VH-VL binders against Lysosomal thioesterase PPT2 (PPT2). Designs and how they scored, part 37

Target 1, 268 residues: Lysosomal thioesterase PPT2 (PPT2), of Homo sapiens (Human) (q9umr5)
Amino acid sequence: SYKPVIVVHGLFDSSYSFRHLLEYINETHPGTVVTVLDLFDGRESLRPLWEQVQGFREAVVPIMAKAPQGVHLICYSQGGLVCRALLSVMDDHNVDSFISLSSPQMGQYGDTDYLKWLFPTSMRSNLYRICYSPWGQEFSICNYWHDPHHDDLYLNASSFLALINGERDHPNATVWRKNFLRVGHLVLIGGPDDGVITPWQSSFFGFYDANETVLEMEEQLVYLRDSFGLKTLLARGAIVRCPMAGISHTAWHSNRTLYETCIEPWLS
Key: E = the ipSAE of ESMFold2; O = the ipSAE of OpenDDE; V2 = 0.75 times the mean of E and O plus 0.25 times the DockQ between their complexes.

## First folded at step 19 (VH-VL; framework fv_nofazinlimab)

Design p59 (from p52 with heavy chain M54I; at its last look DockQ between E and O 0.75; V2 from the best seeds 0.80)
Fold by ESMFold2, look of step 19:
Structure p59 (fold): chain C 268 residues (1-268), chain A 123 residues (1-123), chain B 112 residues (1-112)
Amino acid sequence: as target 1 above (268 residues)
Amino acid sequence: QVQLVQSGAEVKKPGSSVKVSCKASGGTFSYYAISWVRQAPGQGLEYLGWIIPIFGIAKYNEKFKGRVTITADKSTSTAYMELSSLRSEDTAVYYCARGPGFTDNWEGYFDYWGQGTMVTVSS
Amino acid sequence: DVVMTQSPLSLPVTLGQPASISCRSSQSLVYRDANTYLYWFQQRPGQSPRRLIYKVSNRDSGVPDRFSGSGSGTDFTLKISRVEAEDVGVYYCMQATHRPYTFGQGTKLEIK
């Protein structure tokens, strides 16, 4: 039989968004127990990411306990950051495949289509003014905001992303790295036509330098220093990169070709 | 030029609830927080919580969690604070104040205050 | 909760003389971004509070230059160089570095 699958949604999202993904899994892996976690839905997805990690941790513990052979995670958008933090803070996780579906793993620096309809004037160059304040860090979008022109503020003030990336020293770094490295596979999915994740290469641990030139994963300090285990995972063949063009941000979990190419092979 | 205008004074019985309104004019109402602070007679200031209307997200001082509800109506530029299970010690002036914002008011920690609403809880 | 302690609680001052109000926090108010979210408010008799100073030392628009704020870490001071009759009221410090936001207990400034 197939390992259970746990699905974690993204910003301003809910469990309903994954109905097509559930259909695909049922067709190709009949009998698979799939749980779409119904926490922090809609506006509640703006709550601090550590609060979300705590809530999702409580929800996944009983599922993992009932499946000692392992589980798979499919984590979409902001949800991919929640899941990566779970893998670091849980010393008892049994995740085989961590499937990161267009997630801003190195952060976000863009006027997303989602934010643009909320804020008609471009705000990416100014958002650091509020995001790196104590009030701003109470919002999930600010927890992974990464302004390449104010990297010192990011490194010092990010309450979430700079910590789970090991970019700021903290006493749990060794334990978090050890826990994360217990994952069987890290499957990175994203593409240039996403329209929300900026740069889209953040889904593959790439990000801007100070000139907004994208440095790929292997050029990032977090990889070179192996701060949370990316270099180790790549060296043992545990990282799978599955880019796909032509998919908008809201369509990753409802595209059959993407599912068959990037997700299906990892649902053992 | 931001103005915050609150609803009128209220007299309530213990165990009931009260809902105070705060109508904003000027600025970009949806994009800054509206905070609530109270002041018992002859006492200092006590923070209750905030809401940011564009997201509808509210945050509460844990001391009041379960009794206080903060909401906003973007169409009328009005925030509301409702306090339930009233006790005599809830007798206070309740203020709304402008908090930080996403599109402006980066330094907006209580830079504009409403006139206050006296809530008296007595039998 | 971060405790904000003001001294003195009552401050009688002669017109034209200086006044100084101390505010001490139970924890450092320096946030990770290197800013200190410490604020001063004035509440004149019968009125709503009014912000005077933001982030330790920055005067708001319309606040007379006789008001100044200073301090760092856990110890902060509001000074009035020459007290005027209009300065009568209660002065509060507030911190916004930590949740929940907390106020000092207030300092009542009176003219002798």
Scores: ipSAE 0.764, ipTM 0.886, lowest interface PAE 1.0, mean pLDDT 91
Fold by OpenDDE, look of step 19:
Structure p59 (fold): chain C 268 residues (1-268), chain A 123 residues (1-123), chain B 112 residues (1-112)
Amino acid sequence: as target 1 above (268 residues)
Amino acid sequence: QVQLVQSGAEVKKPGSSVKVSCKASGGTFSYYAISWVRQAPGQGLEYLGWIIPIFGIAKYNEKFKGRVTITADKSTSTAYMELSSLRSEDTAVYYCARGPGFTDNWEGYFDYWGQGTMVTVSS
Amino acid sequence: DVVMTQSPLSLPVTLGQPASISCRSSQSLVYRDANTYLYWFQQRPGQSPRRLIYKVSNRDSGVPDRFSGSGSGTDFTLKISRVEAEDVGVYYCMQATHRPYTFGQGTKLEIK
């Protein structure tokens, strides 16, 4: 039998968005128990990510308990960050494959139409003024806003991303790293035509330097320092990178070719 | 000029609910939080919570243990504060105030206030 | 919750003389972004509160320069260089660094 699959949605998303994914899984892996977690849907996805992590943890614990052989996680967009944090705080998770589906794993610093409607009066270059404030950090988007021109503010004021990345020292860093390393495989999916994740390489732990030059995962301090286990995972062959062009952000979970190429191989 | 205009005075029985409105004008409504603060007679100010209309998300002072519900109607630029299970101790002037917000006014923390709404809870 | 303690609670002042109000927080109001979210409000008799100062020392538009805010960490001060009749009312400090937002008890300024 196939291991259960747990699906975590993204910002302003719902379980309905994954209807095609469910169909694909049922077709290729019949009998698979797939649970799309219906938590923090719609506007509720703007709640602080740590709050979401706690809610999702409560939902996945019983699922994991009933699946001693392990489970697979498919986590879309913002959900990918939630899942990474979930795996960091859970010392007893049994996740075989963690599939990060177009997630801003290294943060977001974009001025996209998606963000403009949320912050129409705030330029990308000025959003740090809001996001790194106490009030800003009450919103999920600000929890992973990563301004490369204000690294000091990010490192100090980010209440989520900087912590799960181990970029800011905290007493749980070692334990979180240990927990995260329990994952069997980390499957990173994303692509240049996403249009939302900015830069799109963030889905692969790439990100801007101070000159907005995109550096790859291996050039990031979090990798070089192995602050949460990326270097270790790579060394053991546990990281899979699956880039795909021609896919918009809202299509990652519904594209059949993407499923067959990047998702299906890891649902055994 | 930003203005917040609140609904009129209310007299309520214990155990009932009251809903106060706050209509905003002269600025952008959706991207500024509307905060609620109350003041018992002769007493200080107490924070209740806020809502950001564009998101439809509200945050509350946990002291009220779920008795406070804050909502907003973007179409009318109006925020509402409902307080249930009213007690005599809830007798106060209730204020709405603008801020904080996701706007170019980075310092918009309680920068504009409504005129207040007196809510009297008595048997 | 963060406790904001004002002193004095009653402040009788002679016209033209200076006034000073202290506000102390139970913990530091410096946030991780290095800002301090401390505000001062004025409430004249029968009126709504009015913001005077934001982030410790910044005056709102229309606020006379005789008002000034200062302080850091846990200790803050509102000063009025020359008290005028229109300054009569209750003054509140408020912190927004920590949730929930909390106010001081208020300082009632009166003319002697």
Scores: ipSAE 0.861, ipTM 0.921, lowest interface PAE 0.6, mean pLDDT 95
ESMFold2 (binder alone), look of step 19: mean pLDDT 90; pTM 0.914

Design p60 (from p52 with heavy chain K59R, light chain R59L; at its last look DockQ between E and O 0.83; V2 from the best seeds 0.84)
Fold by OpenDDE, look of step 20:
Structure p60 (fold): chain C 268 residues (1-268), chain A 123 residues (1-123), chain B 112 residues (1-112)
Amino acid sequence: as target 1 above (268 residues)
Amino acid sequence: QVQLVQSGAEVKKPGSSVKVSCKASGGTFSYYAISWVRQAPGQGLEYLGWIIPMFGIARYNEKFKGRVTITADKSTSTAYMELSSLRSEDTAVYYCARGPGFTDNWEGYFDYWGQGTMVTVSS
Amino acid sequence: DVVMTQSPLSLPVTLGQPASISCRSSQSLVYRDANTYLYWFQQRPGQSPRRLIYKVSNLDSGVPDRFSGSGSGTDFTLKISRVEAEDVGVYYCMQATHRPYTFGQGTKLEIK
């Protein structure tokens, strides 16, 4: 039998968005128990990510317990960050494949049309004023806002991303790293035509430097310092990078070619 | 100029509910939170919670243990504060105020206030 | 919750003389972004509160420059260089660094 699949949605999303994915999985892996977690849907996805992590943790624990051979995670967009945090805080997770589906793993620094309606009077260059405030940090999008021009604010005020990245020292960094390294495979999916994740390389742990030049994962301090295990995972062949062009952000979970190429191989 | 206009005074019996409205005009409203603060007679200010009308997301002071419900109608730029299970201690002037917000006016923490709504709870 | 303690609670002042109000928080109001979300409000008799100062020392537009705010960490002060008749009212400090937002008890400024 196939390992159960747990799906975590993204910002302003719901389980309904994954109807095609479920169809694909059922077709190619019949009998697979797929659970799309119906938590923090729609506007509730704006809640602080740690709150979401706690809620999703409560939901996945019983699923994992019933699957001693392991489970697969498919985590879309913001959900990818939630899942990475889950794997970091859970010392007994049994995740085989963690599929990060167009997730801003290294943060977000863009105000595309998808996000513009949230901040219609603010440009990305000024969003740090809001996001790194106590008020801003009450919202999920600000929990992974990564302003390359205000790295000090990011490192100090980010209540989520900087911590799970191990970019800011904290007492749980070593344990979280250990927990995260329990994952069998980290499958990173994204692409240049996403239109939302900015930069799109964030889905592969790439990100802007202070000049907004995109650096690759291997150039990031989190990798170089192996702060949460990326270097270790790469060394043991546990990281899979699956870039794909021609896919918009809202289409990653519904594209058949993408599924067959980047998702399906890791559900066996 | 931004204005917050609240509904009129209310007289309620203990155990009942009251719903106060706050209508915003004269500026950007959708992306600001509307906060609620009350003031018992001769007493200080107490924070109740806020809502972001644009998103329909509200946060509450846990002190009120679910008795407060804050809602909003974007189409009318109106926020509402409902307080249930009223008791004499709830007698106060209830204020709405603008902020915080997701705007370029990132310093808009309680920068505009309504005129207040007196709520009297008596047997 | 963060407790905000003002002193004095009653402040009789002679016209033209300076006034000073202290506000102390039970814990630091410095947030991780290095800002301090401390605010001062004025409430004249029969009126709604009016913000005077934001983030410790920033004067709101339209507020006379005889008002000033200072402080850091847990200790803050509102000063009025020359009290005028229109300054009669209750003054409140408020913190927004920690949830929930909390106010001081208020300081009633009266003309002596």
Scores: ipSAE 0.883, ipTM 0.930, lowest interface PAE 0.5, mean pLDDT 95
Fold by ESMFold2, look of step 20:
Structure p60 (fold): chain C 268 residues (1-268), chain A 123 residues (1-123), chain B 112 residues (1-112)
Amino acid sequence: as target 1 above (268 residues)
Amino acid sequence: QVQLVQSGAEVKKPGSSVKVSCKASGGTFSYYAISWVRQAPGQGLEYLGWIIPMFGIARYNEKFKGRVTITADKSTSTAYMELSSLRSEDTAVYYCARGPGFTDNWEGYFDYWGQGTMVTVSS
Amino acid sequence: DVVMTQSPLSLPVTLGQPASISCRSSQSLVYRDANTYLYWFQQRPGQSPRRLIYKVSNLDSGVPDRFSGSGSGTDFTLKISRVEAEDVGVYYCMQATHRPYTFGQGTKLEIK
């Protein structure tokens, strides 16, 4: 029958946000065991991403152990970065489909209502001063802040994103790539009307150059150098891109057409 | 001008708890870490932890984890530090101080201090 | 935890003479943003601590220019070019590069 599904929520989020997704899975794949991890909810989602990865790892181990045939991950927004790090640090994960639901996989560089609440006096052009300090790196949004105009600070000071992308040298890079490549499929979901993820193409491993022109995944150095396995996965036919217009950031997990088109086919 | 005003001195018995307040005025409160530092008589400074009132996020020195709780009330611009299971070693002056924050002037690494609160633990 | 070691622990000084206080950390205090988060505080008798110097060498507003800070990596120095009576107290270094923040054990400056 169906593999268990593990759901990882995003920033300022909780397990209740996924009630409609749970209904869709139950209707189309009856008998599927779905676990929405209830960790780092609400404001606790601001804690350092490596702490979140450790906590979520501890939670997924028993679920994966009880399902030797494999599991699926559905990971929303910031949760998609947590899940990608999980796939890198776990030597023994058995994830078939990793479904990344509007996640800032190449980082965030946006002046949205999200950002205004967290940084009331600062514009996106000034946040690098806080985010790339030892203070800022103790907070999740700064762990994936990616200022294309201060790339040297990003590369040197990012404690999370630059490491899991293989953009800065570290001793675990080879083993993390090996672990990540054990995933069966990488399903990338997002769209131009998201309104939060900036650029929205970050959900597809696209990002700004120094002129704020979006370069697609295949134009990124991390892809070209295959630093964590994207080129290998694409060549293997394991990357699925499922863009959809007309969906705002909070609606990805409550849209039936999106579920049927982009998620359901991968919940074997 | 930023001012931090703390609650008055306390005498406590071993095994009890104490809650010290720190009220901020004359500046931003919610977006800075309000930090707690103590000083035993005749001794040096020891960091306890911080809270950012806007985010409701607190962090503790691992030495004190399980005994210290730091909270805040944004509506009154007041932070609180509670230390439980008191021992004679906890006799000290407890200070609040402004830590770093999330404004353009974010580098508030202990640039303002409260007047201190003497906590005496006696049998 | 990063250990901060001050020397000397007691520093008797004649009025008008220079004073120098050393602070050594068990790890480099240079962060990946190229900043060094090393701070100096003064605590006069019966008072709260007061920050004198931020990020190694930057003098806080209202602090007399007879105070200066220097150093790099793991070795740092606070200097007073000409000690005045009001400088009596305990001086602390602190690091904020690594969590938790840690202080040196203090240097008591006294007039001999």
Scores: ipSAE 0.806, ipTM 0.905, lowest interface PAE 0.8, mean pLDDT 92
ESMFold2, look of step 19: ipSAE 0.805; ipTM 0.903
ESMFold2 (binder alone), look of step 19: mean pLDDT 89; pTM 0.913
OpenDDE, look of step 19: ipSAE 0.877; ipTM 0.928
ESMFold2 (binder alone), look of step 20: mean pLDDT 89; pTM 0.912

Design p61 (from p52 with heavy chain T103V; at its last look DockQ between E and O 0.78; V2 from the best seeds 0.79)
Fold by ESMFold2, look of step 19:
Structure p61 (fold): chain C 268 residues (1-268), chain A 123 residues (1-123), chain B 112 residues (1-112)
Amino acid sequence: as target 1 above (268 residues)
Amino acid sequence: QVQLVQSGAEVKKPGSSVKVSCKASGGTFSYYAISWVRQAPGQGLEYLGWIIPMFGIAKYNEKFKGRVTITADKSTSTAYMELSSLRSEDTAVYYCARGPGFVDNWEGYFDYWGQGTMVTVSS
Amino acid sequence: DVVMTQSPLSLPVTLGQPASISCRSSQSLVYRDANTYLYWFQQRPGQSPRRLIYKVSNRDSGVPDRFSGSGSGTDFTLKISRVEAEDVGVYYCMQATHRPYTFGQGTKLEIK
């Protein structure tokens, strides 16, 4: 029988958004227990990411306990950051496949449509002023805002992303790296036509340098220093990269070709 | 010029609730925090919480958790603070004040205040 | 909660003379972004509070230059170089580095 699947949604999202993904799993892997976590729905997804991590942790513990052979995580958009933090803070997780579905793993620096809804002007060059303040860090979007032109503010003031990336020293860094490395596979999914994740290569741990040139995962300091285990996972053959063009941000969990190509093979 | 205009004074019985309004003009209401602060007679200032109207996210001082609810109506540029299970010690002037914003109020920790609303809790 | 302690609590001053109000916090107010979120407010009799100083030393527009703020870490000062009759009221410091935001207990400035 198949390992249970836990689904974690993204910003301004809810469990209903995954109805097509549930259908695909049921058709291809009958009898699989799939739980779409119904926490931090809609505007509640703006709450600090550490609050979300704590709430999702409480929800996944009993599911993992009932599945000693392991579980899979499918984590969409902002949810992929929640899941990566879960893998770091849980010393007893039993996740085999962590499927990161178009998640801003290295951060966000863009004036996308849903960010324009929150910030109605062209504001990416100015958001560092508020996002890196104590007030701005009370919002999930600011927890992974990554301004490549104010790297000192990012490194010092980010209360979430700089910590889970191991970019700022903290007492839990060694334990978090050890816990994250217990994952069986890291499956990275995203593409150039996403339209929201900026740069889209953030879904593959790529990001801008100071000139807004995208450096790929293997060129990032967090990879080179192996600060949270990316280099170790790649050397182990545990990282799967599955880019796909032609898919917009809201369509990743409702595209059958994407499911069959990038998700289904990892739902053992 | 930003102005915050609050609803009028209220007299309430213990155990009831009160809802104070704060109407904003002259700014980008949806994108900055509206904060609530109270001042009991002859005493200092006490922070209650805030809301950003566009996000619909409110945060509260834990001292008041379970009794205070802060909401906003973007169409009327009005924020509301509701305090339930009122006690005599909740008698105070309740102020709204402008907090930080994401568009045009980067330095806005309580830079504009409403005129205050006296709430008297008496049997 | 961060405790904000003001001294003196009552400050009688002769017109035209300087005044100084101290504010001490129980924790450092320097945030990880290197900013210090310390604010000063004035409440004239019968009025709402009015912000005078933001981030330790920056005067708001319309605040006379006789008001100045200074300090660092846990110790802060509001100075009035020449007290005028309109300065009567209660002065509060506030911190916004830590949750919840907290105010000092107030300093009542009076003319002798």
Scores: ipSAE 0.726, ipTM 0.861, lowest interface PAE 1.2, mean pLDDT 91
Fold by OpenDDE, look of step 19:
Structure p61 (fold): chain C 268 residues (1-268), chain A 123 residues (1-123), chain B 112 residues (1-112)
Amino acid sequence: as target 1 above (268 residues)
Amino acid sequence: QVQLVQSGAEVKKPGSSVKVSCKASGGTFSYYAISWVRQAPGQGLEYLGWIIPMFGIAKYNEKFKGRVTITADKSTSTAYMELSSLRSEDTAVYYCARGPGFVDNWEGYFDYWGQGTMVTVSS
Amino acid sequence: DVVMTQSPLSLPVTLGQPASISCRSSQSLVYRDANTYLYWFQQRPGQSPRRLIYKVSNRDSGVPDRFSGSGSGTDFTLKISRVEAEDVGVYYCMQATHRPYTFGQGTKLEIK
């Protein structure tokens, strides 16, 4: 039998968005128990990510308990960050494959239509003013806002991303790294035509330097310092990178070719 | 000029509920939070919570243990504060105020206030 | 919750003389972004509160320069260089660094 699959949605998303993914899984892996977690849907996805991590943890614990052989996680967009944090705080998770589906794993610093909708009067260059404030950090988007021009503010004020990345020292860093390293495989999916994740390489732990030059994962301090285990995972062959062009952000979970190429191989 | 205009005075019985409105004009309603603060007679100010109308997300002072519900109607630029299970201690002037915000000034923490709504709870 | 303690609670002042109000927080109001979210409000008799100062020392538009805010960490001060009749009212400090937002007890400024 196939291992259960747990699906975590993204910002302003719902379980309905994954109807095609469910269909694909049922077709290729019949009998698979797939659970799309219906938590923090719609506007509730704006709640602080740590709050979401807590809620999702409560939901996945019983699923994991009933699947001693392990489970797979498919985590879309913002959900990918939730899942990474989940795996960091859980010392007893049994996740075989963690599939990060177009997630801003290294943060967001975009001026996209999506962002403009949320902050129509705020430019990308000014969002640090609110995102790194006490009030701003009450919103999920600001929890992974990563302004490369205000690195000091990010490192100090980010209440989520900087912590799970181990970029800011905290007493749980070692334990979180240990927990995260329990994952069997980390499957990173994303692409240049996403249109939302900015830069799109963030889905692969790439990100801007101070000059907005995109550096790859291996050039990031979090990798070089192995602050949460990326270097270790790569060394053991546990990281899979699956870039795909021609896919918009809202299509990652519904594209059949993407499923067959990047998702299906890891649902055994 | 930003203005917040609140509904009129209310007289309520203990155990009942009251809903106060706050209509905003002269600004971008959707991108500012509307905060609620109350003031008992002769007393200081007490924070109740706020809502971001654009998102429909509200945050509350936990002191009220779920008795406060803050909502907003973007179409009418109006925020509402409902307080249930009213007690005599809830007798106060209730204020709405603008802020915080996601817009240009970046400093919109309670920068504009409504005129206040007196809520009297008595048997 | 963060406790904001003002002193004095009653402040009788002669017209033209300076006034000073202290506000102390039970913990530091410096946030991780290095800002201090401390505000001062004025409430004249029968009126709604009015913001005077934001983030310790910044005056709102229309606020006379005779008002000034200062302080750091846990200790803050509102000063009025020359008290005028229109300054009569209650003054509140407020912190927004920590949830929930909390106010001082208020300082009632009166003319002698």
Scores: ipSAE 0.850, ipTM 0.917, lowest interface PAE 0.6, mean pLDDT 95
ESMFold2 (binder alone), look of step 19: mean pLDDT 89; pTM 0.914

